# VH-VL binders against q9veu6r1to197, part 1

All scores and structures are predictions.

Target 1, 197 residues: q9veu6r1to197
Amino acid sequence: MYGMLYESVQHYVQEEYGVDIWRKVCHIIDCKHNSFKTHQIYPDKLMPDIAEALSACTGESFDFCMNFFGRCFVRFFSNFGYDKMIRSTGRYFCDFLQSIDNIHLIMRFTYPKMKSPSMQLTNMDDNGAVILYRSSRTGMSKYLIGQMTEVAREFYGLEIKAYVIESQNDISGGTAGPIKLTDGPLTVIVKYRLDFD
Unless a header shows other numbers, all headers, positions and changes below count from the first letter of the chain; antibody chains aren't numbered by Kabat.
F, E and O are the ipSAE of ESMFold2-Fast, ESMFold2 and OpenDDE, as the mean of both directions, binder to target and target to binder. V2 is 0.75 times the mean of E and O plus 0.25 times the DockQ between their complexes.
[cut] marks letters that were taken out.

## First folded at step 1 (VH-VL)

Design i01 (framework fv_iratumumab)
Fold by ESMFold2-Fast, scan of step 1:
Structure i01 (fold): chain C 197 residues (1-197), chain A 119 residues (1-119), chain B 107 residues (1-107)
Amino acid sequence: as target 1 above (197 residues)
Amino acid sequence: QVQLQQWGAGLLKPSETLSLTCAVYGGSFSGYYWSWIRQPPGKGLEWIGDIDHSGSTNYNPSLKSRVTISVDTSKNQFSLKLNSVTAADTAVYYCARGYDFWSGYFDYWGQGSLVTVSS
Amino acid sequence: DIQMTQSPTSLSASVGDRVTITCRASQGISSWLTWYQQKPEKAPKSLIYAASSLQSGVPSRFSGSGSGTDFTLTISSLQPEDFATYYCQQYNSYPITFGQGTRLEIK
């Protein structure tokens, strides 16, 4: 993943837990970086390694830390002025959900090696939405929930409850439930319910 | 490694059109903004404009009425035309590769082209 | 347009000194600031991007800090090759604008 994602994690871990906790995390994972470079690609394993180390330092669960990192990413965009991109998708949260693949296409213009997950709004009603997520990465289910929750809160004033209702090949937590719609090699597929309050 | 090579006008008379071309070697043209930046003798840097691979442009408002930037993606080249030059347009002109709002830096620059406008 | 103002405009220093150059934006630019070094008759070279991220190949004695409107470039132990003109530049909004430059001279 691009160093921008790790920059957001470092910034908000230091803000929420302090610089000493960040330093302990770096020692645990043998981080040789004083800072992350925005356009440099780092190993994907680094994200869960940071989550495990932060979990050990704070007593929070791995899932909580991954969710927190997803929120950090959205706060990073908001804090540094990229909120206009999200607001341009439309007035309602469901407009954003329908536009996620387009946002990934725009971001790939400057980050050409970004491995974007596929996200599809499959259903909506008066009380919420269902989204279908496809990725080659395991263990990112809670990171996505963090992102969705923070976007809803920050840009749409919505408190949502997001949870996994079906998953296939997501070996890192989540609710089991066969999604037998895809034919192909190993691909993580997760179906989320987003309940609007 | 990425390399930018530029060529074009050197000595111009007032009212003529400045024309410069920049070629990109060793890297992808897509995924970046390609800028022109100038520096008058003994002064600081002034951004002229940029273009992406699709031909979408942004121009400095101070130059907007006189400037055109174009791209030839088949040759990995982009070009600057500045109309109706005056002595105030005398400068070293650079092409440069830029990133979007996430980075905002020009990481590779052309060698520079001195353009002198005199009668 | 966003005006970028550097201080000082000129600075004299000796090898081994700590040097600090500041840059102020006329409005908030978050962290979208780049620092450049320029030597006579050469194109500028990027040193720091996103206010604090060190460009690949740049010595660790260079560091950047700040956010919003106030930014600082620090050289922790000045070397002979560091005598040059330094520029800050914002990319928060178009048009892209540069500071007027800080000339670092031998004392």
Scores: ipSAE 0.000, ipTM 0.438, lowest interface PAE 15.2, mean pLDDT 79

Design i02 (framework fv_iratumumab)
Fold by ESMFold2-Fast, scan of step 1:
Structure i02 (fold): chain C 197 residues (1-197), chain A 118 residues (1-118), chain B 107 residues (1-107)
Amino acid sequence: as target 1 above (197 residues)
Amino acid sequence: QVQLQQWGAGLLKPSETLSLTCAVYGGSFSDYYWSWIRQPPGKGLEWIGDIYHSGSTNYNPSLKSRVTISVDTSKNQFSLKLNSVTAADTAVYYCARDYEGSWYFDYWGQGSLVTVSS
Amino acid sequence: DIQMTQSPTSLSASVGDRVTITCRASQGISSWLTWYQQKPEKAPKSLIYAASSLQSGVPSRFSGSGSGTDFTLTISSLQPEDFATYYCQQYDSYPITFGQGTRLEIK
């Protein structure tokens, strides 16, 4: 993963929990990085390692920490002008959902080695939406929920409830766990329900 | 690899409707946005609009009142209709694929010259 | 709408020359700019995306730079096949807009 993701985690962990907690997290994971470089690639396992360490330091669950990191990323990416892209998709949250793949592909111009998930709006009604998520990474389900929740809140003034309704090829058979690297392709398919009310 | 083949109107009179179709061969149709772009003779490029396989469209505000883009997912085709043409609509019209959905264009159709004359 | 202005509108050069073409956006577009090459009666071909990223198969003599409002396309050692019209395009916001073009002609 790009250092921009880890920059967002470091910034908001320090803001929410303090510098001393961040130092303890770094000690636990044996992090030798004084700071993260936005455009450098870091090991994918670093994200779940930070979540596990933060969980140990705070008493929050791993899932809570991953969700928090997803929200942090959305707050952080306005530093790179991505808030303009979200606002340009349309007036309503469903306009954004329909355009997620386009946003991810645009981000790949700046981050060409990014392994972005694929997302498709499959259903939409007055009370919510269903999106289909595809990824080569396991364990990112709660991170994605955090991102969607924060986009809805920050850009659309909408409080949503997001949850998994179907999952295929993940490690937990319906519940995403930590990121795991395996030999050969692993395609995770998750359907999310987003309730607007 | 991916190829775009386009066809449609060549010579129109003022007030008529311009109609062009683009067919996509090879590669994924449903993973990309598909655009129409025009170029008046001796001038630069102007983006007309785009469409996703779901039928969702974006149009250039300067043309929005006159333009309709539609999709036929069963045929991997998308089409442009531009109503009430004038001499200012004389141009080569291109269909194009947005590169990885990123609003720039990596594959283009061959172009269709549309001339509007009295 | 974001207005894209290219300079110069035309340029004469010889094979082996270093050629520079500029593009200015009327407002900040970060790095959301691509450069195209267009030969007579052909569709444009993308050369550079995200202001500085070279498209696969494009010779390394082409390079792009800039961010915000000011952008440059450079050809370090002009070849005969490089005589064409070049366009910049922003994709920071809808509607997508292009520069007016720079025509590169043989001396």
Scores: ipSAE 0.000, ipTM 0.430, lowest interface PAE 16.7, mean pLDDT 79

Design i03 (framework fv_iratumumab)
Fold by ESMFold2-Fast, scan of step 1:
Structure i03 (fold): chain C 197 residues (1-197), chain A 121 residues (1-121), chain B 107 residues (1-107)
Amino acid sequence: as target 1 above (197 residues)
Amino acid sequence: QVQLQQWGAGLLKPSETLSLTCAVYGGSFSGYYWSWIRQPPGKGLEWIGDIDHSGSTNYNPSLKSRVTISVDTSKNQFSLKLNSVTAADTAVYYCARGLDYYDSSGYFDYWGQGSLVTVSS
Amino acid sequence: DIQMTQSPTSLSASVGDRVTITCRASQGISSYLTWYQQKPEKAPKSLIYAASSLQSGVPSRFSGSGSGTDFTLTISSLQPEDFATYYCQQYNSYPITFGQGTRLEIK
């Protein structure tokens, strides 16, 4: 993953829990980096490792920490102009959901080695939406919920309830088993419901 | 509107190399997988391979030893070379755009016009 | 490789008929399936992606359903322009594979 994601985590962990907790997290994961560089690639495993370490330090669950990191990323990316990009998709949260693939396209223009997850709006009704997610990364499903929740709140003034309705091959939540849905590499497949309030 | 235009050799002899090029107009090259797909006369569709803007390729295992796909991002073009052709390679060849659904071709939303390649002795 | 099998391989129908074409994957592909229409001497045209999502500009008489291994394309009221060959395609894993096609002919 790009250092920008880790920069957002470091910034908000220090802001919410203090610098001493961040130092303790770094010690637990044996972090050799004193800072993250926005455009450098870091191991994907680092993100769930930070979440596990923060969970140990705070008593919050792994899923809570991953959700928090997703929210932090949305707050952080205003520093890079992505807030303007999101606002340009339309007046309604559903406009954003229909444009997620285009946002990933634009992000890969700036971050060409970014491995973006597949995120498709499959259904929409008066009360909500269903999103289908596919990724080779395990443990990221609650990070996505954090991102969606924060986008809805910050840019659309919408309070949503986001939850997993189906999950395969993911570590998140402890309910996803090592069940293989594909004939290829292990692929995490998650179906989300987003209820609009 | 996005448009794919293709060109290349139409008539080949056995053992020669098939070469086709596809140019992309009206849209961004980045963020998509660019595929080659073929269709022998009277038969179905067979995926050959794809390439992204960085030059990362995926090939159908049945053709991997003979196929090379390359990209020229400065010209918004990608090309197919298939070595050691035989009569079994006679087909209409299509280029197509696949959406990047996570390091893989998704569905194909734009297609080139097709190029008939005939391999005859 | 994931093998895609369509049924029937050909069928004859009349304008106004409800037509159903099925596609079966040899392994689970979730909802990563697209339906294409191909007319003689033309490139395929995408009709439905993600098993059930209608492509922009495609008439509402076309619909798709299914997940996992069993998928269906339905044309609720067949029109003259709908006589063509239809293909399913999976994009769940490499290599990308297509069904053998279903030829829809006028009765």
Scores: ipSAE 0.000, ipTM 0.451, lowest interface PAE 14.0, mean pLDDT 81

Design i04 (framework fv_iratumumab)
Fold by ESMFold2-Fast, scan of step 1:
Structure i04 (fold): chain C 197 residues (1-197), chain A 120 residues (1-120), chain B 107 residues (1-107)
Amino acid sequence: as target 1 above (197 residues)
Amino acid sequence: QVQLQQWGAGLLKPSETLSLTCAVYGGSFSGYYWSWIRQPPGKGLEWIGDINHGGSTNYNPSLKSRVTISVDTSKNQFSLKLNSVTAADTAVYYCARESWFGELSYFDYWGQGSLVTVSS
Amino acid sequence: DIQMTQSPTSLSASVGDRVTITCRASQDISSWLTWYQQKPEKAPKSLIYAASSLQSGVPSRFSGSGSGTDFTLTISSLQPEDFATYYCQQYNSYPLTFGQGTRLEIK
């Protein structure tokens, strides 16, 4: 994962829980990074390691910490002008959902080694939406919920309730759903419901 | 309350660089975009560009080749530089707060304005 | 970029009059429009945001309406302090653009 993701985690953990808690987290995971570089690649394992360490230090669940990190990333990426890009997708949250894959494609020009998840808006009604997520990464289902919730709240003024309705091969994110036949090398498939408030 | 105070160049010659600074008091830079807007004498308002706390900028395409906006987070200041000025750049320049977040969709706090005159 | 056109360019009115100022966007901006009041030698003051939401501290005689491309600012009973120039501004997309202004003058 790019350093930008970890930079957002460090910044908001320090802001919300304090510098001492961040130092304890770094000690637990044997982190020697005094800062993360936006364009450097760090191990994917580092994200769940930070969540487990923060969970141990605060008493919050692993899923809560991952959700928090997802929210923090959305708050943080305004530092790089991506908030203007999100706003340009359209007036409504559903416009953003339809444009997620295009946003990831645009980000690849700046971050060419980014491993983008595949996200597809499969259904939409007056009360909400259903999105299908595919990724090679495990443990990220609650991080995605945090990102979607914060985008809806921050850019669209919409409070959503997001939850997993089906999952395959994910190590977190709750109850296992029915196994589906899949094509390609992707190992994790998650189906989310987003209820609009 | 949030207050914006600005200062900088008043009288310039053609080809010089315009430099203005805006200081923010009583509030945080974080979570907001900070804009520069100008108004030539007897004319309407023209948006120049904006910057956030992290240094991300957006510029009006009509001025993009000549304009630079920067931020100094240690002093709670942001600054405008406009290169190669001409008489057409004579205007009152304002700094102002805006945000793309939540319900903030307008310029809600403005500096007092700085008159910049470009003459030979 | 999005062009904002105000009508009329200038208007003369008397205290107590109902005044209407219009603003037209060259493309759909939904409700992303703000109205400002500017008095001579002062910075503009926001009156209405999101096309129809009254800014805190602004008198209730001011109201805004419209969506899409056509917007209206109304002053229901003009007061002496309301003689000023009024500007509309879209914030739907960059660059942010303003109308040319409407000067409201004493009749």
Scores: ipSAE 0.000, ipTM 0.416, lowest interface PAE 17.3, mean pLDDT 79

Design i05 (framework fv_iratumumab)
Fold by ESMFold2-Fast, scan of step 1:
Structure i05 (fold): chain C 197 residues (1-197), chain A 120 residues (1-120), chain B 107 residues (1-107)
Amino acid sequence: as target 1 above (197 residues)
Amino acid sequence: QVQLQQWGAGLLKPSETLSLTCAVYGGSFSDYYWSWIRQPPGKGLEWIGDIDHSGSTNYNPSLKSRVTISVDTSKNQFSLKLNSVTAADTAVYYCARGEDYLWGSYFDYWGQGSLVTVSS
Amino acid sequence: DIQMTQSPTSLSASVGDRVTITCRASQGISSWLTWYQQKPEKAPKSLIYAASSLQSGVPSRFSGSGSGTDFTLTISSLQPEDFATYYCQQYNSYPITFGQGTRLEIK
């Protein structure tokens, strides 16, 4: 992942839990970085490693920490002026959900090595939406929930409850369906329900 | 204007240690992964491993027990050591710049190659 | 490990011909594939990265296409300097793997 994602984690972990906790996290994962560079690529496994270490230091669950990191990214993202891009998708949260794949394509002008997850709005009613997520990254499903929750709250004034209803090849969710090895053995497929307040 | 130059011993006996060094000129050293790749005579390419400026390494599992890659950031150099060589290790060895990506690298600049022959 | 298989293993062609070389991955690699050209006793030279992006300084007669498991390198009008061995390489996951090579020879 790009260093911008890790910068967001470092910044908000330090703000919420303090610099001593961040120092302990770095020690546990044997992190040599005293800071992250926005456009530098870092290993994908670093994100779940940080979550596991923070969980050990705080007593919060791994899923809670990953969700927190997703929320932190959205807050941090706004500091780079990308909030205008999100708002340009439309007035309503479902406009944003319809446009997620286009947002990822636009971000590739700034982050050309970014391998974005595939997102599809499959169902929408007065009470919520269902989205289908495809990615090569494992263990990121709660991070995605954090991102969606924070986008809804920050840009649309909407409180949502997001949860996994089906998953394949995903570490989080705990319900492994039949493994289908088309398009790669690590393809994660997750179906989320987003309940609108 | 990026250039990679490599050097090291070319003739080895079985059981000896292969040692090669690659120096990087022009452009940033710390923003890339640096790889070693080999090619036995008349055969294809095999990736050995890579290293970044912090010393973080990735190794091909087929060679991991015998290979060490190290970096000297003060000189913009990185080095390959391959222990317990056999005739199967006879190859041209290349250093290369890896355009870093989340799960791997592609190679946009290559060193000139070093022929290593292992024979008794 | 991801296995990369090229076809054909060798072909003969004449200057001016349109040449196509294919590469197949044993599992999906999205667009994370690079094509290299290698001449005798020289290091490989990158031609195409991300399946279809032309490397700076490479002639426009070279093009790449494909995604997932099936990829193609095309030379639209073969020139004398194009006779070489061509390799594909995936960078979707470690360990990095190469195809076995396609040798392009004068007919």
Scores: ipSAE 0.000, ipTM 0.452, lowest interface PAE 15.0, mean pLDDT 80

Design i06 (framework fv_iratumumab)
Fold by ESMFold2-Fast, scan of step 1:
Structure i06 (fold): chain C 197 residues (1-197), chain A 119 residues (1-119), chain B 107 residues (1-107)
Amino acid sequence: as target 1 above (197 residues)
Amino acid sequence: QVQLQQWGAGLLKPSETLSLTCAVYGGSFSGYYWSWIRQPPGKGLEWIGDIYHSGSTNYNPSLKSRVTISVDTSKNQFSLKLNSVTAADTAVYYCARVDSYGYEWFDPWGQGSLVTVSS
Amino acid sequence: DIQMTQSPTSLSASVGDRVTITCRASQGISSWLTWYQQKPEKAPKSLIYDASSLQSGVPSRFSGSGSGTDFTLTISSLQPEDFATYYCQQYDSYPITFGQGTRLEIK
């Protein structure tokens, strides 16, 4: 993953939990980086490694930490102009959900090696939406929930409840135990329900 | 090469406010903690506090009621204010960068500023 | 607060000697310790981080060891430029604390 994602995690872990906790996380994962470079690619396993270390240091669950990291990314990306891009998709959260693949396409001009997940708005009613997620990465289901929750809150003033209703080839989203990040031939497919207030 | 330059008042009377500024040249200001450390003449080092570029601070509890550290990201500067000084605050004051989040060391350091509190 | 105690507080040695400086933490700090060298009227210079990792550009005669509460800085063959004051520093928890220093002087 690009260093931008890790920059957001570093920044908000320090802000929310303090520098002592971030230092412990870095020590546990044997992190030699004093900072992450926005446009440099880092190992995908680093994200779940940070989540496991933070979980050990705080007593929060792995899923909670991954959700928190997703929220951190949304808060952070205003530094790169993505807040303006999100606001340009429309006045309603559902406009954003329909535009996610276009947002990923635009981001590829800056991050040409980005492996973007695919997201489709498959159903919408008065009370919520269903999105279909496809990715080559496993274990990211709660990270995505964090991103969606923070976008809804920050840009649309909407409190949502997001949860997995179906999953295929994903070892998270209802499965306990160690997370294996593999970019094998299998595609991770997850259906999320987003309940609106 | 990143360099820190510091300046501020050198002579103070008891009860006055100490004010020092540190400017960062030749490198990124964001993504680091920026610290103040002091050393009384002939004595050891005492950590005062640090600040992240976002403005989040950590202070030594012994000084917390009197100390404020702030950032000016537009100028790549951070500053120390210490209220109600006494003779015990006489020291060389250093600004420094925290170079690593996982392996905490201070590098680079500013040149140091001698602050003398005397009536 | 975590107290860092260095021993000895002062030490006299000759060029070519093997010098050992000890640092003790009041509670376990794993390997989260940095060693500094300070020469008169100069800011400190980092020598060793994570208890045993040598900083880039620092001569190989410097080494660190230890974990938990007891730590050691060793200079295998003392050079004239090594006469200085040495400090240990913990980063296990805030507030950041330093040892009182060890002054290394010419015999």
Scores: ipSAE 0.000, ipTM 0.442, lowest interface PAE 17.0, mean pLDDT 81

Design i07 (framework fv_iratumumab)
Fold by ESMFold2-Fast, scan of step 1:
Structure i07 (fold): chain C 197 residues (1-197), chain A 120 residues (1-120), chain B 107 residues (1-107)
Amino acid sequence: as target 1 above (197 residues)
Amino acid sequence: QVQLQQWGAGLLKPSETLSLTCAVYGGSFSAYYWSWIRQPPGKGLEWIGDIDHSGSTNYNPSLKSRVTISVDTSKNQFSLKLNSVTAADTAVYYCARGDEYYFGSGFDYWGQGSLVTVSS
Amino acid sequence: DIQMTQSPTSLSASVGDRVTITCRASQGISSWLTWYQQKPEKAPKSLIYAASSLQSGVPSRFSGSGSGTDFTLTISSLQPEDFATYYCQQYNSYPYTFGQGTRLEIK
């Protein structure tokens, strides 16, 4: 994954838990980086390694840490000049959900080796939405839920509850598994219900 | 791991104020809602209210006029005050971590419980 | 308020039995239901959240199903430590409400 994802994690772990906890996390995972370079690619396993180490240091679950990291990414993205990209998708949260593939297309001008997940809004009702998520990575389900929840809260004033209703080729069905690239693009398929408050 | 410890008054007289405190150890205090739940002897569970780290509260309408929940974020503690107690308030009181909107997990960690008896 | 009704109020069973407890909501609550186990003199323990998701550390013999208004907790092969009172709880809307409880007793 690109260094930007890890920059957001470092920033908000230090802000929420303090510099000492971040240093302990780095020691546990044998991370020698004092900073991450935004455009450099780092191993995908680094993300779950950080989550496991933070879980050990804080007492929070692995799934909580992955969700927190997803929220951190949205805050980082927003606070450091990318908020216009999210706002440009439309007035309503479902406009954002319909536009995620376009956001990833735009991001590929800057991050050409990005392994982009796809998200499709399949259904809407008075109480929420159903989205279909396609990815080349296993184990990112809680990270994605964190991102969606933070976007809804920060940009649309909407509280959502998200859960998996169907999954194929993913370890995320209630278990926080290792993050892996599949042998084909978008072979991990997860269907989520998003309930709106 | 996450642990909730609670303390406060056990024996009260009618008309007094119930006061209980819950301290949270481990985990992220600011990411969750923190609830009080009670259980009269031999009866079921009743939700009292919740609070987040910013001090935003939700109360059960049946108790709203008598209940106050407060938070001390510097100590990772939250407290319950229930005014004008009667014999009907005799119960075991629990603090709990609940309704984290990211997971929809319900109440996943509970304090040990505090028996409050209102005697006349 | 949303009323939660459990059935049965009590049941007797033997070790190794399949046990089913049901919970009905007076209004639609989607999947926002948690099942708890409570032993005498102890705090409730969360077993299943979001109607069907097993809490970490809970044995796989426990399972939950249902959505909307009708929900079921199943214990596939009852063990001695499973004799307890079970509660359902909705967290779809405030105020949160619990079922009246189901007491599972040794036969």
Scores: ipSAE 0.000, ipTM 0.453, lowest interface PAE 15.0, mean pLDDT 81

Design i09 (framework fv_iratumumab)
Fold by ESMFold2-Fast, scan of step 1:
Structure i09 (fold): chain C 197 residues (1-197), chain A 119 residues (1-119), chain B 107 residues (1-107)
Amino acid sequence: as target 1 above (197 residues)
Amino acid sequence: QVQLQQWGAGLLKPSETLSLTCAVYGGSFSGYYWSWIRQPPGKGLEWIGDIDHSGDTNYNPSLKSRVTISVDTSKNQFSLKLNSVTAADTAVYYCARDWEYSSGLFDYWGQGSLVTVSS
Amino acid sequence: DIQMTQSPTSLSASVGDRVTITCRASQGISSYLTWYQQKPEKAPKSLIYAASSLQSGVPSRFSGSGSGTDFTLTISSLQPEDFATYYCQQYNSWPITFGQGTRLEIK
């Protein structure tokens, strides 16, 4: 993953939990990076490693930490000048959900090595939506919930409840070694329900 | 069906530089860490370091001052250089693939190269 | 660095026996542990990852269990091809570290 994702995590972990907790996280994972560079590629495993270490330091679950990191990314993105891209999709949260693959396409001009997940809006009703998620990355399903929740709150003034209704080839257990490995790259498939009210 | 093949110098004198190369066939070089691991005769395994396709390296602190790992993405190859060798560096050296999402799962290994440091 | 200690360092067994090998980490590693089998003059072969997940193509008689600091590899019914040295390895913290090995010999 790009350094921008890790910059957002470092910034908001230090802000929310303090510099001593971030230092402990770095010690647990033996992080050799004093700072992350926005356009540099870092190991994808680093993200769940940070979540596991933060979980150990705070008593929060792995899922909570991944959700928090997703929210951090949106806050970082918004605070540092990328909010217009999200606002340009339309006036309603459903407009954003319809446009998310186009946002990923636009992001690839700046971040050409980005392995963007596929997001498909499959159903909509007056009370919510169903999203089909496909990715080569395991363990990221709660990160995505964090991103969706923060976009809805920050840009649309909407409180949503997002949760997994079906999952294949992703983590199905708790924090006892949450990353599931398989022989060769797998496609992780997750169905999310987003409740609007 | 990923295959790793390695080659390089087998017999060295003390103070020389060890050089080994590993080539990757049948799979993508991107998305993985590529590691060097050694095993002295009759002893256990020791991780030396790794590299990804962008050239970012991690080294075992015990060897960091003497080790350089480099990558040639156009050839799907990565290489190990170990400076100032001594008899303690006599070992079978392996290259191995590690998943980017899961450092430490070495699922494909090279055939191994015996390096002997003799005076 | 995290130190990995295997027990026993060697054991003798007969075909058909149930064999258990243990691995202890000097600090908690969750389930970030891999087990390897190594035959003489061959590269190690991965057997179990994430402490308990069987690697593709590995016989079902191999199983792993444990979390935190204490881990076990079990072979439910030993076969002639299973006589080898077994290594545990942690990937919770850098540098990656291996146990000293357990040598499984024919009785």
Scores: ipSAE 0.000, ipTM 0.445, lowest interface PAE 14.6, mean pLDDT 79

